VH-VL binders against q0aze0. Designs and how they scored, part 510

Target 1, 268 residues: q0aze0
Amino acid sequence: MKIILVNNRFKENTEKKAQEIAGQLSALNVEVIIDNGLDEPYAGTVDFIMVLGGDGTMLRAARRYGQRAIPVLGVNMGTVGFLSNIEINELAEYLPLILREEYSLEARMMLEVAVFQQQSLLTRVFCLNELLLRSNSPRMLSFALEISGQKLEPYRGDGLIVSTTTGSTAYSLSAGGPIADPQLDAFIVTPVASHIINKRPLVVSPEREISLHLLEEREAIIGIDGQIKMDFGAENRVLIKRAPHPLLMVNLKAKPFFTSIDRSLQRQ
Short names: E, the ipSAE of ESMFold2; O, the ipSAE of OpenDDE; V2, 0.75 times the mean of E and O plus 0.25 times the DockQ between their complexes.

## First folded at step 25 (VH-VL)

Design TB12 (framework fv_bermekimab; at its last look DockQ between E and O 0.91; V2 from the best seeds 0.86)
Fold by ESMFold2, look of step 25:
Structure TB12 (fold): chain C 268 residues (1-268), chain A 123 residues (1-123), chain B 107 residues (1-107)
Amino acid sequence: as target 1 above (268 residues)
Amino acid sequence: QVQLVESGGGVVQPGRSLRLSCTASGFTFSSFNVHWVRQAPGKGLEWVAAITYEGSNKYYAESVKGRFTISRDNSKNILFLQMDSLRLEDTAVYYCAKDRIYYSHAFYGMDVWGQGTLVTFSS
Amino acid sequence: DIQMTQSPSSVSASVGDRVTITCRASQGIKSWLNWYQQKPGKAPKLLIYAASFRQSGVPSRFSGSGSGSDFTLTISSLQPEDFATYYCQQDHNRPLTFGGGTKVEHK
C-alpha cells in the first residue's frame, strides 16, 4: 500500500506530525511519500492521500492529485474547515479502517481551466474552489461571458468568479454568491462589483462550457483557488469545463454540512 | 498577414449548382468561426451562413436554408459554400469572413474579409 | 429574425462635419452590435464591435454608443477617406442580420 502524506511546512507544525505518522505507517509496511509542497507532485501510482492541515493544504492536494481518482482524506490539525473529515487526535481510531479500505467516498466536482494567449494554450489546471478574473488596476474591466455558445450582456466591473459548489463558501460567498450544497454538481458564476444592473449570480449546469475574454485592453489577473495567479489581457481567453474526474474525498466520520455552516464559515 | 481569398464564382443557369471556395492563410484557420456574406449589385450586405471552428455547428439565413451547405476542411484551410437550386435572387458578390474570437461557439464580429467572388446568371 | 433598421439611408456631408448614423433593432440585442465601413468595389471593414469598442487600427473619430435596441455611430470630424457606406449588424442571435446601410457622400 502506498500513501502520499501532504502537509504544509509553513502552517502549524505539520512537518513534525507528518514525519511521526510516516514512521507509524512504515512500521505497518505502508510505503509513504511525503509531499510538503517543495517538490514536484509524486508521479508514481498511489493508493491513498492523507492531507494534514486545513482547507488551503487540501486545495493544493486537489490541484496536484485530484484528477488521479485516488481517495483523499482531510485530517484537521487546528481549526475545523470545510474540507477536513477527521481530527488528528482521531487518526489512531480510524487507521485500521483506512488500511482495510473500509470507508465511503464523496465526490466533489472540480474545474478544468484552460488559459490561452491567442490560439496557443498557456496552461491547463484543475481546481477545487474557483477561478477568479479580476482587474489589476483602478480601472474596471469590460468582458464577455459565453455559456455554451450563448452570449450574456457584456460585463463591466471588477471581475467575475466561476466556482464549484465546494467553492461556494469561499470567495464566491464574499462576492455575494449563494452557499451551495457540495453534493451538487454546478458552476456558480458570481460578478465582482458589477456596474451593470441585473447582473446576478448564476447557477449553471456542470455540462456547460464557460469562456471569458476582455472586450478592451486592461490589466487583469486570473486567480485559481486563491493560490495561483496569472496575468490576463486582451489577447487571452479562458475556457472552463467540469474536470474529467471529481476529487474523491474519504468519509470516515459524519460531518453534517448544514449544522456546521456557521462554525466552518468562521474558520474562513 | 491574415488573408482570405474566394474562388469558384461565375455565370450559371438558374436551378443549377455552384461550389464556392475560400482559402485562408496567415492565421490558425481551425481556431476561428467563419462566415459567408453576400451583396447583390447595388444592394446591402446579407449574411448567408456560418460554421463553427471545429465544423460541428452550421447556421444559415432563411433565404438559403435547404439549398446551401457550408463546410470547412481544416487540414487544407478551406471554407466551402455549396449552392444548390440556384435562383436569380442569389446573384451577388459572395464574401468569406473570419470571426474575431477564437475557440468560440458564438459570433463577435467579422474582422477579416476576402475581396469576394461574383455569382451571376445566364439566360 | 431580428430586423435592423438604419437611418438615414444617405447623408450629404462635407469634410469636418459631425456625422451621426442610427440603427434600431426590432427586439433587444443587448450590446451585441457591430458597425462596418464599405467603400465602392471593396470588402467591408469592421469599425466597432459590441456597440462601442473600436477595432484595432480604427481612428478615434469613430465612436459607437447604445444598448438594447437603439444604437448610434458617430464620426466626430469627417475626413475625405470616410465617404463610404456604413452598415450595422447584430450578432446577438442567429441568423445574423445587417441594416440596410447608410451612404455618406460628398456634399
Scores: ipSAE 0.796, ipTM 0.914, lowest interface PAE 1.1, mean pLDDT 91
Fold by OpenDDE, look of step 25:
Parts: structure tokens; C-alpha cells; sequence
Structure TB12 (fold): chain C 268 residues (1-268), chain A 123 residues (1-123), chain B 107 residues (1-107)
């Protein structure tokens, strides 16, 4: 068995724990690769990914490895979030099940985000939570939203979020989006400070494609999962569709989503 | 320089066929929806047909449905308009034009036009 | 089909004048209206897209406004090179349709 441990190099506690766990796994004849984000994603084949940390670390792991159809376990290390399944102090208890591959998998839809400039692809990214289009100035943006070739009324506001159902409890929620069942596949399109009062979020079929582009020459930014940032202007377009592969999240411990919402949101 | 150049116009008899061509240069032709728009002498503009950037969808004005066929060859950067069963009312300068926005199945205005090719009829 | 009605069909103006052209759609087209300028013997030129946004290179004296069914093109101070025919065009629905045009001519 070969396992990737994903941690955050900027958090010393996760780094130390990764080394400790790596030693334990090695003693059990498990090959371990540690990914703290410093290097490029490991290109070799692996059987399991263990994410040590909070939601941010999981999002990074998802972007780096989510397209590879590898089971991903979130191990919480003292943070509050929605993406961890077990606590670090529970790892020893569940380790035998992991090694025997006795666990359930939950498929979470990811976004495929393609950003273009003058017909050229700038980047293509798979992400678990959301894409954000936001003004880079105090001025509102004017932008076109297209869904499956249908043009909506031009948007005016600070920006727009296109989120997965997983991401519904992230920035989309702060912007007034609905909380969605993570077992549901859908896009959530949430306006950010729209000039139209009571502009409602859209819930969109995962079979549709979404595109955004600016109608004016303004400086904007694209944000992905709150971790990737890039400039976005009038010559750019972003195309969003369902990723071809979901993130396979390991479910070792039953964590009822709806009963955990209050606890998780209160601590954030 | 972004450019569209129409060709194939001329004098034709009613009931006959004519094939127009539009050659694109200076931009990625295969990334844009393209249109045919015509203008009768001394008259206004009339949209004729459009084809999406991949060529998968074609749209026509009612006045030309069943008679005109729009097509494209992205490998050669050429747009075509096959005109069959031509009528006197088809007399016009025919323009090809590209849409503003790339990789879209919707239309957002025509930002580049050719100089047009004239189609007229003999008595 | 969506019919586009322009008014007036022609307008006589002088250099420096404010010129206003109106376009009405037979049904709501949101903001998906474009304005074109055409000079004699030339191809049309895109001026305004999405009702109110100027195409690159278009002078600031040109402005578009409106939404729904009523739209306006305004030339704040007419210049000699602005004498031409102007067309509105909707791309909200297929078939795409043009207005009848407005000729701006010398007084």
C-alpha cells in the first residue's frame, strides 16, 4: 500500500504529525509520500490520500489529486470545518480499517474551471468548493452570465460565485447562498452584492455549462477555493462545467451533515 | 489584422444556385460564431444565417430556410453560404461577420465585417 | 420574430448637435441590443453592445441606454464623421433582427 500524507507546511503541528504518522505507517510496511505543498503533486500511483488539517488543506489536496480517483480522508487537527471525517486522535483506531480498505466512499462533485484569454487557455483547474469572480476596485462589475448558451440579464455587482454543493457552506454561504446537501450534484450561482435588491441565487443542473465574461474594461480577479488568485479582464472568459471525476471522500465515521451544520457554522 | 473577405457574388438567373465564400484571417476563426447578413440596394440590414464556432448548430432567417445552407471549414478559415432556388428578392450585398465573443453558443454582437459581395439577377 | 422599430427614419443635424435615436423591440430583450454605424458603400461597424457598452475604439460621444423594450443611442456632440446610417439589432432571440435604420444627414 502507498499513501500520500497531505499537510500544510505553514502549520508546524501538521508537519510534525505528518512525520510521526509516516514513521508509523512505514513500520507497517506502508510506503508514504508527504506532500506539504512545497513541491509539485506526486505523479506516481498511490492507493490512499490522508489529509492532515482543516478544510483549506483538503481543498488543496482536492485540486492536486482529485482527478486521480484516489480515496481521500480528511483528518481534522483542531480546526472546525465540513471536510474532515475523523479527528487526529481517532486515527489510531481507524488505521486498521484504512489498511484493509474497509471504508465507504462518498463522491463529491468538483468544478472544472477553464480560464481563457483571447481564445487561448490560460489555466484549467479542478476545484471542490467554488470559483469567485470579484471586482478588484471599489467599482461594480458588469458581466455576462451564460448557462448552456442562454444569456441571462447582465449582472451588476461586486461579483459572482459558482459553487459546488460541497462549497455551499463556504464563501457562497457568506454571500447569501443556500446550504445544499453534499450528496446532491448541482451548481450554485450566488451573486455578490448585486445592485438588484433580492437577487436570488440559482441552483443549476450539473449537466449544464456556465460561462462568465466582463462586459466592460474593468479590473477583476478570479478566485478558486479562496487559495488561487488570478487577474481577470475584458479579454478573459471562464468556462465552468462539472469535473469528469468526483472527489472520492473516505467515510470512516458517520457524520450527519445536517445535524452538524449548527456546530460547524457557530465555530467559523 | 483581423479581416473577413467575401467572394462568389455575381449575376445569376432566378431559380439558379450560387455559392458565397468568406475567408477569415488575423484571428482564430474556429473560436467564433459567424454570420451572413445581407442588404438589398438602398435598404436596411437583414440577418440571413449563423453557424456556431464548431459548426454544430446552424440558424436561418425564415426568408431563406430550405433554400440557403450555411457551412464552414475551420481548417481553411472559410465560411460558406450555398444559395439555391434564388429569387429576385435575394438581390443584395452579402456580408459575413464574426461574433464578439469566442467559445459561445450565444451571440453578443458582430464586431468584424467583410466588405460584402453583390448578388444580382439577369432578366 | 422580434421586430425592431427605429425612430426617426432620418434626422437632419449640424455639427455639434445632440442626436438621439430610439429603438423599440416588439418584446422584452433584456439588454441584448447592439448599435451599428454604416457609411455609404461601407460595411457596418459595431458601436454599442449589450445596450450600453461601447465597442473598443468608439468615441465617448456615443452612448447607449435602455433595457427591456426601449433603447436609445445618443451622440452627445455630432462630428463630421458621424453622418451615417445607424441600426439597432437584437440578439436576444433567433432569428436575429435589425431595426429599419436611422439616417443622420447634414442640415
Amino acid sequence: as target 1 above (268 residues)
Amino acid sequence: QVQLVESGGGVVQPGRSLRLSCTASGFTFSSFNVHWVRQAPGKGLEWVAAITYEGSNKYYAESVKGRFTISRDNSKNILFLQMDSLRLEDTAVYYCAKDRIYYSHAFYGMDVWGQGTLVTFSS
Amino acid sequence: DIQMTQSPSSVSASVGDRVTITCRASQGIKSWLNWYQQKPGKAPKLLIYAASFRQSGVPSRFSGSGSGSDFTLTISSLQPEDFATYYCQQDHNRPLTFGGGTKVEHK
Scores: ipSAE 0.891, ipTM 0.943, lowest interface PAE 0.6, mean pLDDT 95
ESMFold2 (binder alone), look of step 25: mean pLDDT 94; pTM 0.960

Design TB13 (framework fv_bermekimab; at its last look DockQ between E and O 0.88; V2 from the best seeds 0.87)
Fold by ESMFold2, look of step 25:
Structure TB13 (fold): chain C 268 residues (1-268), chain A 123 residues (1-123), chain B 107 residues (1-107)
Amino acid sequence: as target 1 above (268 residues)
Amino acid sequence: QVQLVESGGGVVQPGRSLRLSCTASGFTFSSFNVHWVRQAPGKGLEWVAAITYEGSNKYYAESVKGRFTISRDNSKNILFLQMDSLRLEDTAVYYCAKDRIYYSHAFYGMDVWGQGTLVTFSS
Amino acid sequence: DIQMTQSPSSVSASVGDRVTITCRASQGIKSWLNWYQQKPGKAPKLLIYAASFRQSGVPSRFSGSGSGSDFTLTISSLQPEDFATYYCQQDNNRPITFGGGTKVEHK
């Protein structure tokens, strides 16, 4: 059995704990690959991914491995978020179930984001929470939103968020978007400080193709999961689709979304 | 340097067929939606047809639906208009035009036009 | 189909004049309205897209305004090269439709 153990090297307790867990797994004849963010993603075949840390570490794991159809377990290391399933002190209890593959999987939709300059692809990125388009200057943006070849009234304001349902509790929520059940597949389109008063958040079928471009030259930025940033100008377009594969999140322990929602939001 | 050049116009008889071509250069043709627009002598502009950049969707004005077929060959950078069952009211200069936004399934304005090719009739 | 009505059909003006051309859609088209200029024997040239944004290379004396169903093209100070026919065109709905044109000509 081969496992990737994802941690964040800038949080010392996760690095030390990752080494301890790797030792425990090796004693059980499990091959362990540690991904602390320094190296390129492991390219070989693996059976399982274990993420040690909070939502940010899970977002990085999802971007690196989410398209590989590999089970991913979130293990909380202290700061409770939306994406962990078990606590670190429970790992020993659940480890036999992990090794026997006795767990359920919850599929979480991801975005496929393609950014172009003129007609050339600059980057293709997969994300779990959201794409943000925002102004990078005091000036407002004017931009076009196209959904499956249908044009909405031009947007004017600070920007726009296109999020998954998983991302509905992240930046989209702060911008006025709805909380969505992460078991739903949908895009949530949330304007940021719109000067067009009647621009409401939209909930959109995951089968739609969404694109954005500026109507005039302005300094703007594309943000992805709050972790990747790119400059965006009048010669750019971004195309957004549902990613080919969902993130397969391991469920070992019931974590009722609605019972815990207020508590989890207080820790954002 | 972005250029569109129409060809294939001429004098035809009513009820016959004609195929117009538009050759593109100086830009990535396969990235842009393209249009045919016509203008009868002394009259205004009339949109005729459009085709998306990948060729997946085709749209027609009601006046030509069922008679005209738009198509494109992205490997040769050519836009076509097959005009069947021609009528006297199809007399016009036919322009091809490039939509301004790449990789789109909508239309945002026609920023580059050809010089036009004239279609007229003899009796 | 969305009918686009331009007014006036022609206007006589002198160099330096302010010229206003209107365009009305038969149904709401949001801000998805373009303006074109056409000189005799030439192809049309895009001036304004999305109601109010100037295409690159278009002089600042051209401006567009409006949304919904009523739109205006303004030439703030007419120049000799501005004598031409002007067309509005909507791309909110398919089929795309043009207005009938407004000829701006020498007084």
Scores: ipSAE 0.830, ipTM 0.925, lowest interface PAE 0.9, mean pLDDT 92
Fold by OpenDDE, look of step 25:
Formats: sequence, C-alpha cells, structure tokens
Structure TB13 (fold): chain C 268 residues (1-268), chain A 123 residues (1-123), chain B 107 residues (1-107)
Amino acid sequence: as target 1 above (268 residues)
Amino acid sequence: QVQLVESGGGVVQPGRSLRLSCTASGFTFSSFNVHWVRQAPGKGLEWVAAITYEGSNKYYAESVKGRFTISRDNSKNILFLQMDSLRLEDTAVYYCAKDRIYYSHAFYGMDVWGQGTLVTFSS
Amino acid sequence: DIQMTQSPSSVSASVGDRVTITCRASQGIKSWLNWYQQKPGKAPKLLIYAASFRQSGVPSRFSGSGSGSDFTLTISSLQPEDFATYYCQQDNNRPITFGGGTKVEHK
C-alpha cells in the first residue's frame, strides 16, 4: 500500500504529525509520500490520500489529486470545518480499517474551471468548492452569465460565485447562498452584492455549462477555493462544468451533515 | 489584421443555385460563431443564417429555410452559404460577420464584417 | 419573431447637435441589443453591444441606454463623420432581427 500524507507546511503541528504518522506507517510496511505543498503533486500511483489539517488543506489536496480517483480522508487537527471525517486522536483506532480498505466512499462533485484569454486556454483547474469572480476596485462589475447557451440579464454587482454543493457552506453561504446537501450534484450560482435587491441564487443542473465574461473594461479577479487568484479582464472568459471525476471522500465515521451544521457554523 | 472576405456573388437566373464563400484571416476562425447578413439595394439589414463555432448548430431566417445551407470549414477558415432555388427577392449584398464573443453558443453582436458580395438576377 | 422598430426613419441634423435614435422591440429582449453604423457602400460597424457598452475604438460621444423593450442610441455632439445610417439589432432570440434603420443626414 502507498499513501500520500497531505499537510500544510505553514502549520508546524501538521508537519510534525505528518512525520510521526509516516514513521508509523513505514513500520507497517506502507510506502508514504508527504506532500506539504512545497513541491509539485506526486505523479506516481498511490492507493490512499490522508489529509492532515482543516478544510483549506482538503481543498488543496482535492485540486492536486482529485482527478485521480483516489480515496481521500480528511483528518481534522483541531480546526472547525465540513471536510474532515475523523479527528487526529482517532486515527490510531481507524488505521487498521484504512489498511484493510474497509471503508465507504462518498462521491463529491468537483468543478472543472477553464479560463481563457483571446481564445487561448490559460488554465484548467478542478476544484471542490467554488469559483469566484469579483471586482478588484470599488466599482461594480458588469458581466454576462450564460447557462447552456442561454443568456441571462447582465449582472451588475461586486461579483459572482459558482459553487458545488460541497462549497455551499463556504463563501457562497456568506454571500447568501443556500446550504445544499453534499450528496446532491448541482451548481449554486450566488450573486455577490448585486445592485438588484433580492437577486436570488440559482441552483443549476450539473449537466449544464456555465460561462462568465465581463461586458466592460474593468479590473477583476477570479478566485478558486479561496486559494488561487488570477487577474480577469474583458478579454477573458471562464467556462465551468462538472468535473469528469468526483472527489472520493472516505467515510470511516458517520458524520451527519445536517445535525452538524449549527455546530460548524457557530464556530466559524 | 482581422478580416473577412466574401466571394461567389454574381448574376444568376431565378431558380438557379449559387454558392458564396467567406474567407477569414487574422483571428482564430474556429472559435467564433459566424453569420450571413444581407442587404437589398436601398434597404436595411436582414439576418440570413448563423453557424456555431464548432459547426454543430445552424440557424436560418424563415425567408431562406429549406433553400439556403450554411456550413464552414474550420481547417481552411472558410464560411459557406449554399443558395438554392434563388428568387428575385434574394437580390442583395451578402455580408459575412463574426460574433463578438468566442466559444459561445449564444450571440453577442457582430464585431467584424466583410465588404460583401453582390447577388443579382438576369431577366 | 421579434420585430424591431426604429424611430425616426431619418433625421436631419447639424454638426454639434445632439441626436437621439430609438429602438423598440415587440417583446422583452433584456439588454441584448446592439447598435451598428453603416456608411454608404460600406459594411456595418458595431458601435454598442449589450444595450450600453461601447465597442473598442468607438468615441465617447456615442452612448446606449435602455433595457427590456425600449432602447436609445445617443450622439451627444454630432461630428461630420457621424452622418450615416444606424441600425439596432437584437440577439436575445432567434432569429436575429434588425431594426429598419435611421438615416442621419445633413440639415
């Protein structure tokens, strides 16, 4: 068995724990690769990914490895979030099940985000939570939203979020989006400070494609999962569709989503 | 320089066929929806047909449905309009034009036009 | 089909004048209206897209406004090179349709 440990190099406690766990796994004849984000994603074949940290670390792991159809376990290390399954102090208890591959998987839809400039592809990214388009100035943006070739009324506001159901409890929620069942596949399109009062979020079928572009020359940015940022102008377009592969999240411990919402939101 | 150049116009008899061509240069032709728009002498603009950038969808004005066929060859950067069963009311300058926005199945205005090719009829 | 009605069909004006052209759609087209300028013997030129946004290179004296069914093109101060025919065009619905045109000519 070969396992990737994903941690955050900027958090010393996760680094130390990663080394400790790596030693334990090695003693059990498990091959271990540690990914702290410093290097490029490991390109070799692996059987399991263990994410040590919080939601941010999981999002990074998802972007780096989510397209590879590898089981991903979130191990919480004292943070509050929605993407961890077990606590670090529970790892020893569940380690035998992991090694025997006795666990269930939950498929979480990811976004495929393609950013273009003058007909050229700039980047293509798979992400678990959301894409954000927002103004980089005090001025509102004017932009076109297209869904499956249908043109909506031009948007005017600070920006727009296109989120997965997983991402519904992230920035989309802060912007007034609905909380969605993570077992549901859908896009959530949430306006950010629209000039239209009571502009409603849209819940969109995962079978559709979403496109955004600016209607005017303004400074804007796109953000992905709150971690990737890039400039976005009038010559750019973004195309969003369902990723071809979901993130396979490991369920070792039953974690009821709806009963845990209040607890998680109160601590954020 | 972004450019569209129409060709194939001329004098034709009613009931006959004519094939127009539009050659694109200076931009990625395969990334844009393209249109045919015509203008009768001394009259206004009339949209004729459109084809999406991949060529998968074609749209026609009611006045030309069943008679005209729009097509494209992205490998050669050429747009075509096959005109069959031509009528006197088809007399016009025919323009090809590209849509403003790339990689879209919707239309967002035509930002580049050719100079047009004239189609007229003999008695 | 959506019918586009322009008014007036023609307008006589002088250099420096404010010129206003109106376009009405037979049904709502959101903001998906474009304005074109055409000079004799030339191809049309895109001026305004999405009702109110100027195409690159278009002078600031040209402005568009409106949404839904009623739209306006305004030339704040007419210049000699602005004498031409102007067309509105909707692309909210297929088929695409043009207005009848407005000729701006010398007084």
Scores: ipSAE 0.893, ipTM 0.946, lowest interface PAE 0.6, mean pLDDT 95
ESMFold2 (binder alone), look of step 25: mean pLDDT 94; pTM 0.960

Design TB14 (framework fv_bermekimab; at its last look DockQ between E and O 0.91; V2 from the best seeds 0.84)
Fold by ESMFold2, look of step 25:
Parts: structure tokens; C-alpha cells; sequence
Structure TB14 (fold): chain C 268 residues (1-268), chain A 123 residues (1-123), chain B 107 residues (1-107)
């Protein structure tokens, strides 16, 4: 059995804990690769991914490994989030089930994001929460939103968020978007400080293709999961689709989404 | 330099067809939606047909639906208009035009036009 | 189909004049309206897209405004090269439709 342990090397307790867990697993004849964010993603075949940390570490793991159809377990090490399943002090209790592959999986939709400059692809990236388009200057943006060839009234404002249902509790929520059941597949399109009064958040079928471009030259950026940032201007265009594979999240411990909404939202 | 060049215009007798061609150069033809637009002598502009950049969707004005067929060959950078069952009102200069936005399934303005080719229906 | 009505059908003007051309859509088209200039014997040239955004290389004396159903093209100070016919065109709905044209002529 081969496992990747994902941690954030800038949090000392996660690095130490990852080494301890790697030692325990090695003693059980399990091959362990530690991914602390410094190196390129491990390219070989693995059976399981264990994420030690909070939602931010899970987002990085999802971007690195989410398209590989590998079970991913979130292990909380402090602050309760939306993407962890068990606490670190419970790992020993659940480890036998992990090794015997006795758990269920919950599929979480991801976005596939392609950014172009003119006709040339600059990058293709996958994300779990959202794409953000926002102004990078005091001036507002004027931009076009196209959903499967259908044009809405041009947007004017600070920007736009295109999120998954998992991302509905992240930046989309702060911008006024709805909380969505993460078991649903959908895009949630949330304007940011729109000057167009009738622009409401939209919930859109995952089968649609969404695209954005600026109507005039402005300094803008594209943000991915709040962790990747790139410049965006009048010669750029971004295309957004449902990613080919969902993130496969491991469920060892029941974690009712609706019962926990109030507590989890205190993080906002 | 970006350009479009139409060809294939001429005088059409009853019972005959014409095929117009539009050759593109200086840009990535396969990335852009393209249109045919016509202008009868002394008259205004009339949109005729459009085809998406990958060739999968074709759209027509009601006045030509069922009679004209738009197509493209992305490997040769050519747009076509097959004109069957021509009528007197089809007499016009025919322009091909490029839409301004790449990799789109919508329309955002026609930023590059050809010089036009004249089609005349004769009795 | 969305009918586009331009007025006036022609205007006589002198160099230096401010010229205003209007375009009305038979249904709301949001801001998805383009303006083209056509000189005799030439293909049309895109001036304005999405109601108010100037195409690259178009002089700043050309401006567009409006949304919904009513749109305006303004030439702030007419130049000799601006004597031409101007067309509005909507791309909100299929089929795409043009206005009837406005000819700007030398007085």
C-alpha cells in the first residue's frame, strides 16, 4: 500500500506529525511519500492521500492529485473546517479501516480552468473551491460573461466568482452567494460589488461552459482557490468547465453538513 | 496582416447554384466564428449565416434557410457558402467577416471583413 | 427577429459639426449593439462594440452610448473622412440584424 502524506511545512506541528505517522505506517510495511509543498507532486501510483491540516492544505492536495481518482482523507489538526473528516487524535482509531480500505467516498466536483492570451493557452488548472476575477486597481471592471453561448448583460464592478458547491462556503459566501449542499454538482456565479443592480448570484448546471473576458483594458487578476494568482487583461480569456474527475473524499466519520453549518461559518 | 478574400461570385442563371469561398490569412482561422453578410445594390447590410470556430454549429437568416449552406475547412483556412435555389433578391455583394472573440459560441462584433464578391441573379 | 431602426436616414453636415445618430431595437438587447462605418466601394469597418467600447484604431471623436433599446453614436467634431454611411447591428439574438443605415453627407 502506498500513501501520500500532505502537510504544510510552514506549520511545525504538521511536519513533526507527518514524520511520526510515516514512521508508524512504515512499521506496518506501508510505503509513505511526504508532500510538504516544496517539491513537484509525486508522479507515481498511490492508493491513498492523507492531508494533515486545514482546508488550505486540502485545496493544494486537490489541485495536485484530485484528477487522479485517489481517495483523499482530511485530518484536522486544529481549526475546524469544511474539508476534514477526522481529528488527528482519532487517527489511530481509524487507521485499521484505512488500511483495509473500509470507508465510503463522497465525490466533490472540481473546476477545470483554462486561461488564454489571445489564442494561446497559458495554463490549465483544476480547483476545488473557486475562480475569482477581480480588479487590481481602483477602477472597476467591465466584462462579458458567457454561459454555453448565452450572453448576459455586461458586468460592471469589482469582479466575479465562479465556484463549486464545495466553494459556496468560501469567498462566494462573503460576496453574497448562497450556501450550497456539497453533494450537488453546480456552478455558483457570484458578482463582487456589482454596479449593475439586478445582477444576482446564479446557480448553473455543471454541464455548461462558462467564459469571461474584459470589454476594455484594465488591470485585473485571476485567483484560484485563494492560493494561485495570475494577471488578466484585455487580451486574455478564461474558460471554465466541470473537471473530468471529482475529488474523492474519504468518509470514515459521519459529519452532517447542515448540523455543522453554524459552527463552521464562524471562521468567516 | 489579417485578411479575408472572397471569390466565386458571378451571374447565376435559373436552375444553377453557386459556391462562394472566403480564404483567411494572418490569423488563427480555426479559433474564430465567421459570418457571411450581404448587401444588395443601393441597400443596407443583411446578415446571412454564421458558423462556430470548430464548425459544429451553423446559423442562418430566415430568408436563406433551406437554400444556403455554410461550411468551413479549418485545415485550409477557407469558409464556404453553398447557394442553391437562388432568387432575384439574392443579388448582392457577399462579404465574409470574422468575429472578434476567439473560442466563443456567441457573437461580439465583426472586426475583419473581406472585399466582397458580387452575385447577380439573371432571368 | 429584432428590428433595428436608425434615424435619421441621412444628415447633411459640415466639417466640425457634432453629429448624432440614433438606433432603436424592437426588443431589449441589453448592451449588445455594434456600430459600423462604410465608405462607398468599401467593406464595413467596426467602430463600436458592446454599445460604448471603441475598436482599436478608431478615433476618440467617435463614441457610443445606450442600453436596452435605445442607442446613440456621436461624432464630436466631424472630419472630412467621416462622410460615410453608418450602421448599427445587434448581436444579442439570432438572427443578427442591422439598422437601415444613416448617410452622413457634406452640406
Amino acid sequence: as target 1 above (268 residues)
Amino acid sequence: QVQLVESGGGVVQPGRSLRLSCTASGFTFSSFNVHWVRQAPGKGLEWVAAITYEGSNKYYAESVKGRFTISRDNSKNILFLQMDSLRLEDTAVYYCAKDRIYYSHAWYGMDVWGQGTLVTFSS
Amino acid sequence: DIQMTQSPSSVSASVGDRVTITCRASQGIKSWLNWYQQKPGKAPKLLIYAASFRQSGVPSRFSGSGSGSDFTLTISSLQPEDFATYYCQQDNNRPLTFGGGTKVEHK
Scores: ipSAE 0.753, ipTM 0.899, lowest interface PAE 1.2, mean pLDDT 91
Fold by OpenDDE, look of step 25:
Structure TB14 (fold): chain C 268 residues (1-268), chain A 123 residues (1-123), chain B 107 residues (1-107)
Amino acid sequence: as target 1 above (268 residues)
Amino acid sequence: QVQLVESGGGVVQPGRSLRLSCTASGFTFSSFNVHWVRQAPGKGLEWVAAITYEGSNKYYAESVKGRFTISRDNSKNILFLQMDSLRLEDTAVYYCAKDRIYYSHAWYGMDVWGQGTLVTFSS
Amino acid sequence: DIQMTQSPSSVSASVGDRVTITCRASQGIKSWLNWYQQKPGKAPKLLIYAASFRQSGVPSRFSGSGSGSDFTLTISSLQPEDFATYYCQQDNNRPLTFGGGTKVEHK
């Protein structure tokens, strides 16, 4: 068995714990690769990914490895979030099940985000939470939203979020989007400070494609999962569709989503 | 320089066929929806047909449906309009034009036009 | 089909004048209305897209406004090179349709 441990190099406690766990796994004849985000994603074949940390670390792991159809376990290390399944102090208890591959998987839809510059592809990214378009100045943006070739009324506002159902409890929620069942596949399109009062978010079928582009020459940015940032102008377009592969999240411990919402949101 | 150049116009008899061509240069032709728009002498503009950037969808004005066929060769950067069963009311300058936005199945205005090619009829 | 009605069909004006052209759609087209300028013997030129946004290189004296069914093109101070025919065009629905045109000519 070969396992990747994903941690955050900027969190010393996760680094230390990753080394400790790596030693324990090695003693059990498990090959371990540690990914703290410093280097490029490991390109070799692996059987399991263990994420040590909070939601941010999981989002990074998802972007780095989510397309590879590898089971991903979130192990919480003292933070509150929605993407961890077990606590670090529970790892020893569940380790035998992991090694025997006795666990269930929950498929979470990811976004495929393609950003273009004058018909050229700048980047293609798979992400678990959301794509954000927002103004890079105090001025509102004017942009076109297109869904499966259908043009909506031009948007005016600070920006727009296109989120997965997993991402519904992230920035989309802060912007007034609905909380969605993570077992549901859908896009959530949430306006950010629209000039239209009571502009409602849209819930869109995952079978559709979404595109955004600016209608005027303004400086904007694209944000992905709150971790990737790039400039976005009138020459750019972003195309969003369902990723071809979901993230396979390991479910070792039953964690009821709806009963945990209050607790998780209260601490955010 | 972004450019569209029409050709193939001329004098034709009613009931006959004519094939127009539009050659694109200076931009990625295969990334844009393209249109045919015509203008009768001394008259206004009339949309004729459109084809999506990948060529999978074709749209026609009712006045030419069943008689005209729009097509494209992205490998050669050429747009075509096959005109069959031509009528006197088809007399016009025919323009090809590209849509403003790339990789879209919607329309956002025509930002580049050719010089046009004239189609007329012999009496 | 959506019918586009332009008014007036022609307008006589002098250099420096404010010129206003209106376009009405037979049904709502949101903001998906474009304005073109055409000079004799030339192809049309895109001026305004999405009702109110100027195409690159278009002078600031040109402005568009409106949404739904009623739209306006305004030339704040007419210049000698602005004498031409102007067309509105909707692309909210297929078939795409043009207005009848407005000729701006010398007084």
Scores: ipSAE 0.891, ipTM 0.944, lowest interface PAE 0.6, mean pLDDT 95
ESMFold2 (binder alone), look of step 25: mean pLDDT 93; pTM 0.953

